# VH-VL binders against Rusticyanin (rus), part 2

Target 1, 147 residues: Rusticyanin (rus), of Acidithiobacillus ferridurans (p0c918)
Amino acid sequence: TWKEATLPQVKAMLEKDTGKVSGDTVTYSGKTVHVVAAAVLPGFPFPSFEVHDKKNPTLEIPAGATVDVTFINTNKGFGHSFDITKKGPPYAVMPVIDPIVAGTGFSPVPKDGKFGYTDFTWHPTAGTYYYVCQIPGHAATGMFGKI
Key: E = the ipSAE of ESMFold2; O = the ipSAE of OpenDDE; V2 = 0.75 times the mean of E and O plus 0.25 times the DockQ between their complexes.

## First folded at step 1 (VH-VL)

Design c2 (framework fv_daclizumab)
Fold by ESMFold2-Fast, scan of step 1:
Structure c2 (fold): chain C 147 residues (1-147), chain A 120 residues (1-120), chain B 106 residues (1-106)
Amino acid sequence: as target 1 above (147 residues)
Amino acid sequence: QVQLVQSGAEVKKPGSSVKVSCKASGYTFTDYYMHWVRQAPGQGLEWIGYINPYGGSTEYNQKFKDKATITADESTNTAYMELSSLRSEDTAVYYCARGGYDFLSYFDYWGQGTLVTVSS
Amino acid sequence: DIQMTQSPSTLSASVGDRVTITCSASSSISYMHWYQQKPGKAPKLLIYDASSLESGVPARFSGSGSGTEFTLTISSLQPDDFATYYCQQYDSWPYTFGQGTKVEVK
């Protein structure tokens, strides 16, 4: 289920990401990991994901960790999703990306100064994954990153 | 108390380069973006780019992508902006500005400005 | 690029006047800020996110607007308010400023 946050609450949630930035990679450590991802933060191009204020960064997560993901749609006027898959790019304009191993589904469009967010828990095994937006056209135009 | 202190005025010849520094104090340097903005004499403000000192990621106004290089030294709390291949139209006051504590990057503190004059 | 256009470019006013400056974006934006600049000085943040008053800025300053039309209001102009005012969009790269509105003594 999607909850709503004001912009100050969104800013506070973004600070809860436990990763460490190096270049265009965010590296996580430990048995529990908190990933906070946003869709199109102010100042970032449409469409894109941001983690630690990085556009579509590579996320390095320890195999076997419990990953708590918070996804926030900050893109006024548009819905987005944050879905994890083993299927890599390129993606079609109307993507049928499967399997989706974990994810949010489609977010509400931000309204009344409030932004939709949701949480899910993911337990990765070793391997390469991608996070993608399944809104038609978005992954095809670059709204994805590597895990 | 937050302070951004920039290096002093420079007079440079066309074709040379200049590197302006911006030393930050009074806050955790890696918690904020550092932006660079210029203002030609009698003109408005023009955004050059930014650096996130945490990790060193940069973004540039496309107009400055081949002209400006922004760096940061986390150990000395100093951001730098280097301009290459200087021309007379690069004569301007260059400002560093701290971008909020988050992604909105409203420029809440500014350096005093560095006048760069390009003269033959 | 998003163009920010201010109106008027120059405004003559007297102490005590209500001053209104407008800023128009070439496309709908969600994030914009207002700055004040006095001659020989760096700009100073006044209003962020269209309507939030920056800490330490006098309550006579206020901002409003959404979408493509934004307004900065000074409810009762004081002597230290004679300056140039700039709007800025922070919605997308590159970040852009309006051309400025100079508030001059009448």
Scores: ipSAE 0.006, ipTM 0.616, lowest interface PAE 10.1, mean pLDDT 87

Design c3 (framework fv_daclizumab)
Fold by ESMFold2-Fast, scan of step 1:
Structure c3 (fold): chain C 147 residues (1-147), chain A 119 residues (1-119), chain B 106 residues (1-106)
Amino acid sequence: as target 1 above (147 residues)
Amino acid sequence: QVQLVQSGAEVKKPGSSVKVSCKASGYTFTSYWMHWVRQAPGQGLEWIGYINPSDGSTEYNQKFKDKATITADESTNTAYMELSSLRSEDTAVYYCAREDLWFGYMDVWGQGTLVTVSS
Amino acid sequence: DIQMTQSPSTLSASVGDRVTITCSASQSISWMHWYQQKPGKAPKLLIYKASSLESGVPARFSGSGSGTEFTLTISSLQPDDFATYYCQQYNSYSYTFGQGTKVEVK
């Protein structure tokens, strides 16, 4: 279920990410971690994800952690999704990336100064994962990151 | 065009309070954070705090937590800063300024309000 | 909290000179911005995100830097550029100005 936020509320939500930035990697610690991801923050290229003002960063999560994800679509005019898969790049335009182990599904398109956001919880097993956008062409053109 | 228009100069006695206004026009008031910054005569810029007009939440520089109160009125698109227990060292030009949406810079500034604290 | 130190605090320059102002942060910051202030006026944004030139600002102004060290450069000083310049950092809801650099006529 998608909720609506104003831009100041989005900015406040982005600060709730518990990760620590080092270069192009965001590292998380603890048994419960909070990832806050945005789709195309102002000033960032279309299409891309941002975590801690980093474009498509690698996310390092402790083995066995419970991951609470908040995803916010800040891209005016376009829908996006934040979906987690074990399938790595490259990604085809079609068919859609499969399997998806956790994710948001498609966001509403932002309008009237309001941005859709939703939350989900993910309990990963140890391994390498990727977060991707399932809108046709987006992952194929770079809208993904490594976990 | 985007404008911030502040109230006029004030002369106050020590121990009194002052409330400065900042009226916004030309944009959606609730979509941008509003900051207050002061500048004492011949001195540099000093950040006081901000308000998020959409929910009324505020953050202050530690130095000003017991001195300044920032509020906003959505119905008039006006932000306010009240200073209590005025002292001579509070004599300064007070600016309101609009923060951009993401990177923490102030892209639009009010013209400034001179507050003089003297006898 | 994060401290910003500008160098120099004052510099004397002539029209046509290349002017360089440095801003040092006490710890790594997310973003650095630069403002110009003329006597009796509000500050004006010059450069945001270290190196992006604000619309309407002359191309002789440029910025660079990352981490803790940032620089504002005026390639060929014009009479309109005699002013005080301030850096300002942003890092996770933290906002701090440098003490200012006054560029005055030599």
Scores: ipSAE 0.007, ipTM 0.560, lowest interface PAE 8.9, mean pLDDT 87

Design c4 (framework fv_daclizumab)
Fold by ESMFold2-Fast, scan of step 1:
Structure c4 (fold): chain C 147 residues (1-147), chain A 121 residues (1-121), chain B 106 residues (1-106)
Amino acid sequence: as target 1 above (147 residues)
Amino acid sequence: QVQLVQSGAEVKKPGSSVKVSCKASGYTFTDYYMHWVRQAPGQGLEWIGYINPSGGYTEYNQKFKDKATITADESTNTAYMELSSLRSEDTAVYYCARSYYDSLWGAFDIWGQGTLVTVSS
Amino acid sequence: DIQMTQSPSTLSASVGDRVTITCSASQSVSYMHWYQQKPGKAPKLLIYDASSLESGVPARFSGSGSGTEFTLTISSLQPDDFATYYCQQYYSYPLTFGQGTKVEVK
């Protein structure tokens, strides 16, 4: 289920990301981590994800952590998704990336100054994962990052 | 009252560096991005880069990547822009400006008064 | 880089005139802002996100447009409105401004 946020609310949610930035990596610590990801923040290229003001960063999450993810679609004119997979790049335009181990599904398109967001909790096993957008062509053209 | 107050005018020789300050008051410093924009005499506005004071992330115009360094000090609510290897073409008024919605809309709703940097031999 | 081109570069107008300034982007942009600058002063935000009027800005100012074409309109020019106006995109880095439109007395 998608909720709606105004711009001030989106700004407050972005500040809840608990990661630390170093280069192109956002590193998390602790037993519970909060990842806040946006789709195409203003000033960032289409299509891309932003976490902690970084484009498609690598996310480093400690072993055994519970991951609380908030995903916000700030891209006027387009829907996006934030879905986690073990399948690494390259990604084909079709079919849809499979299997997905956790994620949001497709967001609404932003309208009337409101932005769709949703939360989910993910309990990863150790390993390498990727976050991707399932809109056809988006992951293929770079809308993904490594976990 | 929300204000951005910049340091005073500077006259520098070619090859030197300059560091301009921008002190914020009347709002939570870490809630807004701080941008730097310059304007050469009789010219338009040119974006240099920004810093998110919360976490220190910076983004630069590629033209300025090897010339400008933007920093912020949360303890004094002050942003800085250092410009190195100054040339006469760097003569301009330098403005700091905050962005309204933490890059969501990016409108510069509050600006500093500007700092004139003159580079002359 | 996204190029922002304003037209006209200069316009002469009289108090009471309707003034329209156009801003053309070299590619489609999502976020466009308009600023007013008076001689010796910092720019002032007028319109954000193409059409939203900034708090404290007179209602005679309005913005419209999407994609690559945006306009700033002043419905009834006042003496305080003689200034230079700039558009700015916030869609892609580097952030870019138009070259400016100077509105001067006819």
Scores: ipSAE 0.006, ipTM 0.580, lowest interface PAE 11.8, mean pLDDT 86

Design d10 (framework fv_daxdilimab; at its last look DockQ between E and O 0.05; V2 from the best seeds 0.00; counts 0 for: pae O 9.2 > 2, grease 18.94 > 18.9, placed apart)
Fold by ESMFold2, look of step 2:
Structure d10 (fold): chain C 147 residues (1-147), chain A 117 residues (1-117), chain B 110 residues (1-110)
Amino acid sequence: as target 1 above (147 residues)
Amino acid sequence: QVQLQQSGAEVKKPGASVKVSCKASGYTFTSYYISWVRQAPGQGLEWMGWISAYNGDTNYAQKLQGRVTMTIDTSTSTAYMELRSLRSDDTAVYYCARDMYSGFDLWGRGTLVTVSS
Amino acid sequence: QSALTQPASVSGSPGQSITISCTGTSSDVGYYNYVSWYQQHPGKAPKLMIYDVSYRPSGVSNRFSGSKSGNTASLTISGLQAEDEADYYCSSYTSYSTWVFGGGTKVTVL
């Protein structure tokens, strides 16, 4: 279910991310972590994800943690998805990324200053994962990151 | 392997309803949208609506608002389209398609629905 | 809501190039870059030929190309072949979160 937020509400939601930034990595700790990801925040290039104001960062998450993910699409004129997979890059322009372990599916396109967001919970095991946008062309041109 | 399998042809009388099924296989059904598109005999393609397979959100063509309902069953990876109060001009082939915002990259074979007395 | 305007038919000789136009409005073709083109042979489901204005799916010949200027998208088929004879539809995602199709163009190879 997609909900709507205004830009001030989006800014408040971004502050709830529990990670710590070091370089291009966001590191999480504890039994419960909150990842807040956005598509193309103001000032960031298309197409990209942002977590804790980093472009497409590597996310380090403890195995066995409960991961609450909030995904927000702030990109005027485009839909996006935030989907988790074990399939690493490179990605085709028309991606067929299966299996999707957890994710959001495609967001609504922002309208009238309102931005779609949704949440999901994920319980990772040890290993390497990737987060990707499944809109064709986006992952192939860099809209993904490593977990 | 990757496919959308639609239910078989149907014959209905005016005023009845029809429910067409669309079963996905070979991909993660809940990560995508399904669009429904119909084509009357000898006519062009007409978009009917989309449904999100991950949360059931819908949006319908204005012409069909109030007569169409789209649903999903995630346990069977199946999308459904129900059209009510059928008229003769609803006679068409009804397609389901995987909707990726960029376009419809995977199509069912279509389901012929004939509305006649 | 609004229909996209395509020519009813376009014809060309083998080896030639043809172009099919798809004219909409600022609320559809002119709003997003979600414009796609479909080929449909008689009795078959449509096949995606072009997405995002100009990109080809795997397995689609590079003889097919797409472009957009303002409210008009175009599909060009170069090196026209007999198997290209089919109906072609454009589609655009709209600012109302809907899809709209053009009326279709019958391509005839002479």
Scores: ipSAE 0.015, ipTM 0.637, lowest interface PAE 8.1, mean pLDDT 88
Fold by OpenDDE, look of step 2:
Structure d10 (fold): chain C 147 residues (1-147), chain A 117 residues (1-117), chain B 110 residues (1-110)
Amino acid sequence: as target 1 above (147 residues)
Amino acid sequence: QVQLQQSGAEVKKPGASVKVSCKASGYTFTSYYISWVRQAPGQGLEWMGWISAYNGDTNYAQKLQGRVTMTIDTSTSTAYMELRSLRSDDTAVYYCARDMYSGFDLWGRGTLVTVSS
Amino acid sequence: QSALTQPASVSGSPGQSITISCTGTSSDVGYYNYVSWYQQHPGKAPKLMIYDVSYRPSGVSNRFSGSKSGNTASLTISGLQAEDEADYYCSSYTSYSTWVFGGGTKVTVL
């Protein structure tokens, strides 16, 4: 379920990410990892995901790990999702992405002065995955990343 | 063997249309995107557009909007690229390529299309 | 769509390291990490050498490496060999769901 957060709470949540940045990649290790991704709008109208201040970074996550994902919507007036799929880019404006193996679903639009966030757990198997926003036009304009 | 088999060379007059085929084999066709890239003689690579072999969604280079149509036939695992209103500067080798790992990891051998009066 | 900017040519002696730059904009190279490099020998189709800025496909020599800083991606070829003589193209996915190629760089092994 989606919850509301204040700016200080968002800052605290961002600190929970267990990954380490190396170039354009965030690397996670261990049996349990915590990914914290935020939906941001660095350049209207193109939203993106941000992890450790990286725009749509590649996430290196060990197969078989338990992945706790915290997704934060920091955009006013926009809904977003953080969904994991085996289907890679490019994506259409109206994306048909199959399969979705894990994810948040569509977020509500954050209220004024508030941020939205939610959590889910994922257990990746071997292979290539992507995280995407299924809101129309978002993935098509670059709101996705590789896992 | 994983490969993309393209149709043979074409010679066309200005104003005509050409349709190049690209047959995929050795992998699940509907799981990937196909991009088309052309290369004029002695020139660089130019991206033309992509099509999803899963749902047929397309996106074309702005330069070719209105003149290009990409399609798929999932029953034959074949992608098609039609270019209309041909002109001399459309003379090029046309490649189909599979998009994988955020890049094109599989290429056809190319199809030469010559446009001359 | 404007091509990414590459040097027209780069040369080196066998065993040397050379670097090819690929400069784009904040809408492509600088937008996210989907930069790829292709090697093309005369009369042949391009071959993927690097994807996602720095990853090598199976079968590609570890002499090829990629990096990115800001709006500029780089391909480095270490231990230059005669077989490396070819044209090299960078490519980037864009914020408009398109791909864009660089103008190409001819690598000559002296």
Scores: ipSAE 0.012, ipTM 0.596, lowest interface PAE 9.2, mean pLDDT 91
Fold by ESMFold2-Fast, scan of step 1:
Structure d10 (fold): chain C 147 residues (1-147), chain A 117 residues (1-117), chain B 110 residues (1-110)
Amino acid sequence: as target 1 above (147 residues)
Amino acid sequence: QVQLQQSGAEVKKPGASVKVSCKASGYTFTSYYISWVRQAPGQGLEWMGWISAYNGDTNYAQKLQGRVTMTIDTSTSTAYMELRSLRSDDTAVYYCARDMYSGFDLWGRGTLVTVSS
Amino acid sequence: QSALTQPASVSGSPGQSITISCTGTSSDVGYYNYVSWYQQHPGKAPKLMIYDVSYRPSGVSNRFSGSKSGNTASLTISGLQAEDEADYYCSSYTSYSTWVFGGGTKVTVL
């Protein structure tokens, strides 16, 4: 189920990401990892994901770690999703990307200064993954990143 | 083949309930919502509600709240819509549709439900 | 009564352009960028023609285009053809996390 947050609460949640930034990569360490991703933070282009104020960064996660993901939709007027797939780009406008390994499904559209967020837990095996938005056209126009 | 297969036509008495099924195939069922839309003879489209195939969360049109229930069975990739306390003005073709959040890109062929005494 | 207002009918001759309006409120069409358009031929299920105001699904002719200004979305069909004769419905997301449809427009090709 999706919960609601105000912008100050969103900012506090973004600070709980445990990764470390180097260039356009966010690197995680340890047995338990917390990824906090947003969809189109104020000042960022539509459509994009942000982790640690980086647009669509590559995420490096230890194989076998427990990954707790928090996803927040901050994009006024649009819904988004944060879904993990082994399928790499390029992505078609339609149909939507399939199969999905783990993810959030579609978020509420933000209204009245409130932003929807949800959490899920993922246990990656070794390999290359991508995080994508399943809204038609969003991944096709660049709303994805590499894991 | 990507498709939504709906159950067959039904004739019901006023006050009865009807349960329509919608079986998905050819795509990952749990990645989408399923919306239900009905159309009375000669009338326009009316949205009834949606259900997340991911977690079963529902949201219903206000006019139908209290009379409609939507459920999923992920083991068979099937969505269900039950409408209770049927009236003559519930006579319609009932569609299930794959809801991409951006619109409904895949539709079932429709199930005619006739409510008559 | 439908939540979104469409004209009951629009007609044109082959080769002409026609436009169908869809008027809502600041809590649906005017706020959200989830406006879609559907084509329905008699006895058939609706077909998605436009999503997210102006985007076309694969396989939909570029003769179909969508736009939005304020509380009004529009579907334009250029180079009108006999097979375009159908009912057209707009739909929008709402502030209640629901969908609503327009009343539908019958397009007649003369």
Scores: ipSAE 0.040, ipTM 0.703, lowest interface PAE 6.2, mean pLDDT 90
ESMFold2 (binder alone), look of step 2: mean pLDDT 94; pTM 0.959

Design d2 (framework fv_daxdilimab)
Fold by ESMFold2-Fast, scan of step 1:
Structure d2 (fold): chain C 147 residues (1-147), chain A 118 residues (1-118), chain B 110 residues (1-110)
Amino acid sequence: as target 1 above (147 residues)
Amino acid sequence: QVQLQQSGAEVKKPGASVKVSCKASGYTFTDYGISWVRQAPGQGLEWMGWISPYNGDTNYAQKLQGRVTMTIDTSTSTAYMELRSLRSDDTAVYYCARDLWSGYFDYWGRGTLVTVSS
Amino acid sequence: QSALTQPASVSGSPGQSITISCTGTSSDVGGYDYVSWYQQHPGKAPKLMIYEVSNRPSGVSNRFSGSKSGNTASLTISGLQAEDEADYYCSSYTSSSTWVFGGGTKVTVL
């Protein structure tokens, strides 16, 4: 279910994130929130996630909210995933991350000026979560953030 | 101790298929990838592809796309590499190696010699 | 041909230092810090000597060191010993999420 977008379309999708930035945290409010995450936006280091132009930020989501996630792989040459787990760091190089409570699975590798993106909906219970990339080595080298 | 135990030598005719096995022990099988690397007699190393035992995801070298299939059996901690439509230039030692995506193969099987001859 | 360029051979005397280069492009060696080096003795499987450009696995002598500048990675063997005589291969991650090897360098201890 991966769709394709051009860079201008990616930029338009990034503007739809409903969070508010405070330091290294993105805070969401309301009963329905929209998280738009990218893998390695131009100018950001490999490997990293970007939400609201912040590298691997902590995401603060209201208990009981419906979370609509859009994930876009903008990293030319690499596949990535955006998967949510209660398992915190450290992560093994080949991570066995169970449970994965919601996520995208592995993206296509960007080519020909096209970037793969997909959507999913998540209904979190109260607690601490992490978003991680399950490509071997990526979470182990820092490709994760806290929720 | 980490071990990757490979199946024995094979002799095949051109056009046949070969399936090499690699049984892992001494670690959690699903925590590490498995890459396959071959080496023709007197030649250098050639990466063939990679499989994640966690989810079965694969990535193959473009030269071998369409001829190679990599699979896993988690119940026996075994990885398999099948190469089809064999040619004489597929004669090589085939290695499985534990794949650490951050740039390295830390443990290698002892190799399986596959000879393709008429 | 191999994707990464290595010299075919390098020689040295016991106690000397030798360096093996591994040259690629910005889409492999130059683009990522995922370069590894392997030692292979005749009839044996390769052995990991260096990973992530400059790190040594447990059990590998500190006589082996790795570095990278631009599109070229280097393996240096100091205090060269007879048992270092082997083939050495570099490997790098690529922008296609694949791995490539260099052509290999035969090290001779004279």
Scores: ipSAE 0.007, ipTM 0.540, lowest interface PAE 8.5, mean pLDDT 86

Design d3 (framework fv_daxdilimab)
Fold by ESMFold2-Fast, scan of step 1:
Structure d3 (fold): chain C 147 residues (1-147), chain A 120 residues (1-120), chain B 110 residues (1-110)
Amino acid sequence: as target 1 above (147 residues)
Amino acid sequence: QVQLQQSGAEVKKPGASVKVSCKASGYTFTSYGISWVRQAPGQGLEWMGWISAYNGDTNYAQKLQGRVTMTIDTSTSTAYMELRSLRSDDTAVYYCAREGLWFGDYFDLWGRGTLVTVSS
Amino acid sequence: QSALTQPASVSGSPGQSITISCTGTSSDVGAYNYVSWYQQHPGKAPKLMIYDVSNRPSGVSNRFSGSKSGNTASLTISGLQAEDEADYYCSSYTDSSTYVFGGGTKVTVL
C-alpha cells in the first residue's frame, strides 16, 4: 500500500534511518534496524538510491536482525522500486531481475508536491544481497547497491 | 541583494576547453541548484545541465554528455562549468541560473552571461 | 529544432491581448505542471515571468498570465505595452529529470 507524504514529512522520515555512515557504507546495529531509502533525492543523479544522504551506499546489517524498510520515491515524473535480491551486478536492461526476496513493487509517480512511500519488513539470513530498482534499464544504469 | 556574478568573456580555438565561473551571493548557496543555459548568437536558449550546491551531484543534457563537467566550491559559493573539445558552434553566451532543489523547477535568478567565442 | 514548439513571432497593438503557445509532448509539458516562461530583452539575461504553469513571481505585472491544456502551455499578455517587446521562452521539466526550452517567440508591439 503506497501512502503520500509532503516535503516536510519526507524530511522527517529521512531522519528515522538508524544507520551510521562510514565512508561509502551505512552500518546498522541492534535487533531491529530501520532503513530509509529514497529514489533520486533532489541534487542526486538519475537514477540512484540515497540512504543517509549517500548515493547507492553499501548497507551492513547484523545477521538475524529484523529490518524495517521505508522507501520514498522523490523522483519527479518517474516510478521506482526498492527490491532486494541475491543476484549481483551486472544487470540486463531487460528482463526484470528475478528472484527478489523482499521489496516494494513499483511506486506511483510523484507529482504536485507529494511523494509516494511504503514500508516493508525483512528478516535477512546471513549472506550478500543487493537492493535494485526493477524499472527496465534502471539497475542496468546503476540504480542498485550492496547489502 | 541576491546575485550570480559570472567570469568575463573568453576567446578559444577549436579543440580547446573553457571554464566559466558563477559566484553566488546574498542567499544560502548550499540550499539551491545551479543550472547552466547557453544561447548562440541570434538563437534560442539551450539547457546544458545542473549541479546541486547541496552535494555536488550533477545531471547533464544528453547532447553534452562527455564534454561538460560542472563543479562547486562551497567555501567561495562558486559554481563552475567546463566545456571541452570546443567547436565553432559552441560560440554562445553561457548563463548560470538558480533553481530549487526539491521543487522550484524554474530559474528565478540569472547571471549576466559569459560570451565564449570559438573560432579558428 | 527546439524540443518545445513556439510560434517564431507574435505582433499586437498597445492595449491588445496576445497569446504565445508552447507545445511539447506527454513526457514534458503534458506530464508536469512545471512550465515556466522567461522574458529576454536584447543584450540582457532572461527574466522569470511565470513558474509552475500559472504563478507569478513577486514584481511581475498581473498583465502576464499562464495556463496549460494537455501538451500545450500558453502565456497571455493583456494590455500590451511597448516595454513588453522582447523574446519569450517557455521551459518544461522532463521525464529524464532535465529541462527543455521552446524556440522562443519574438513579440513586436506595433
Scores: ipSAE 0.007, ipTM 0.543, lowest interface PAE 9.2, mean pLDDT 86

Design d4 (framework fv_daxdilimab)
Fold by ESMFold2-Fast, scan of step 1:
Structure d4 (fold): chain C 147 residues (1-147), chain A 122 residues (1-122), chain B 110 residues (1-110)
Amino acid sequence: as target 1 above (147 residues)
Amino acid sequence: QVQLQQSGAEVKKPGASVKVSCKASGYTFTNYGISWVRQAPGQGLEWMGWISAYNGNTNYAQKLQGRVTMTIDTSTSTAYMELRSLRSDDTAVYYCARDYYGSGEYWYFDLWGRGTLVTVSS
Amino acid sequence: QSALTQPASVSGSPGQSITISCTGTSSDVGYYDYVSWYQQHPGKAPKLMIYDVSNRPSGVSNRFSGSKSGNTASLTISGLQAEDEADYYCSSYTSYSTWVFGGGTKVTVL
């Protein structure tokens, strides 16, 4: 179920990300991790994810952590998703990305200055993952990052 | 007051590169984006691309991908647009314009530089 | 060609009203309320006249108004004056985080 936020509320939510930036990587620590991701945040190119003011950064999460993810779609005109998979690039224009191990599904399209957001919890096993948007063409043109 | 000051006119030969500057003053440079718009003699406006002064992210018009590079220098509040492999049909007045995104609610060009004439001649 | 369609020219007499159309698609004008209009006199940089479909910047005459219906935005100039003779361009934000301009309309005051 998606909730709505104004842009000032989105900016407040972005500040709740518990990661630390080092180069193009966001590193998390502790037993509980909070990732806050936005789709095409103002000032970021289409299509892209933003995490901690970085475009499509690599996310480093401790083994065994509980990961709470907040995803916000700030892109007027488009729905997006934040879905986690072990399948790495390249991605087809019409992807069927299997398996999806956790994620949001497709967001509503933003309207009237309101942006859809949702939360999910993920309990990863050790390994390499990717976060991707499953809207046709988006992952194929770069809307993904590494975990 | 609030203004965008562009570098002076340039005359280039085909195959050369040109780099136009746009110096902002009177506002917080990093709160806005800068778009580049060109206009060939007697023709209409053509958007070339945009750069965020906040994070340096760029988006270029598809026709110009591979030939254009936009950069910023936050220490001098200056944006740059470099166009490579110049052709005669790149002859135009090149404008920088402040792309007001503010809180993300507004997208328009509220402040324009005076323009820089770039002439590409054999 | 230009991404947004405008008539090449529009003319009127002093005191009359004229309207300039700007037609796009459902991925620009039809979706976003980020349509702006610019006035350009010969040899000058464009000047913002209307933003966000219908808003006027400080200092722009209330003779200028904007509207939108579906994929078409319109600029109306009421009480037409000699100094309104200029080229007018519409612009819209797109779903690809890009900008597009109309081809421009030459307004002639007869």
Scores: ipSAE 0.013, ipTM 0.612, lowest interface PAE 8.1, mean pLDDT 86

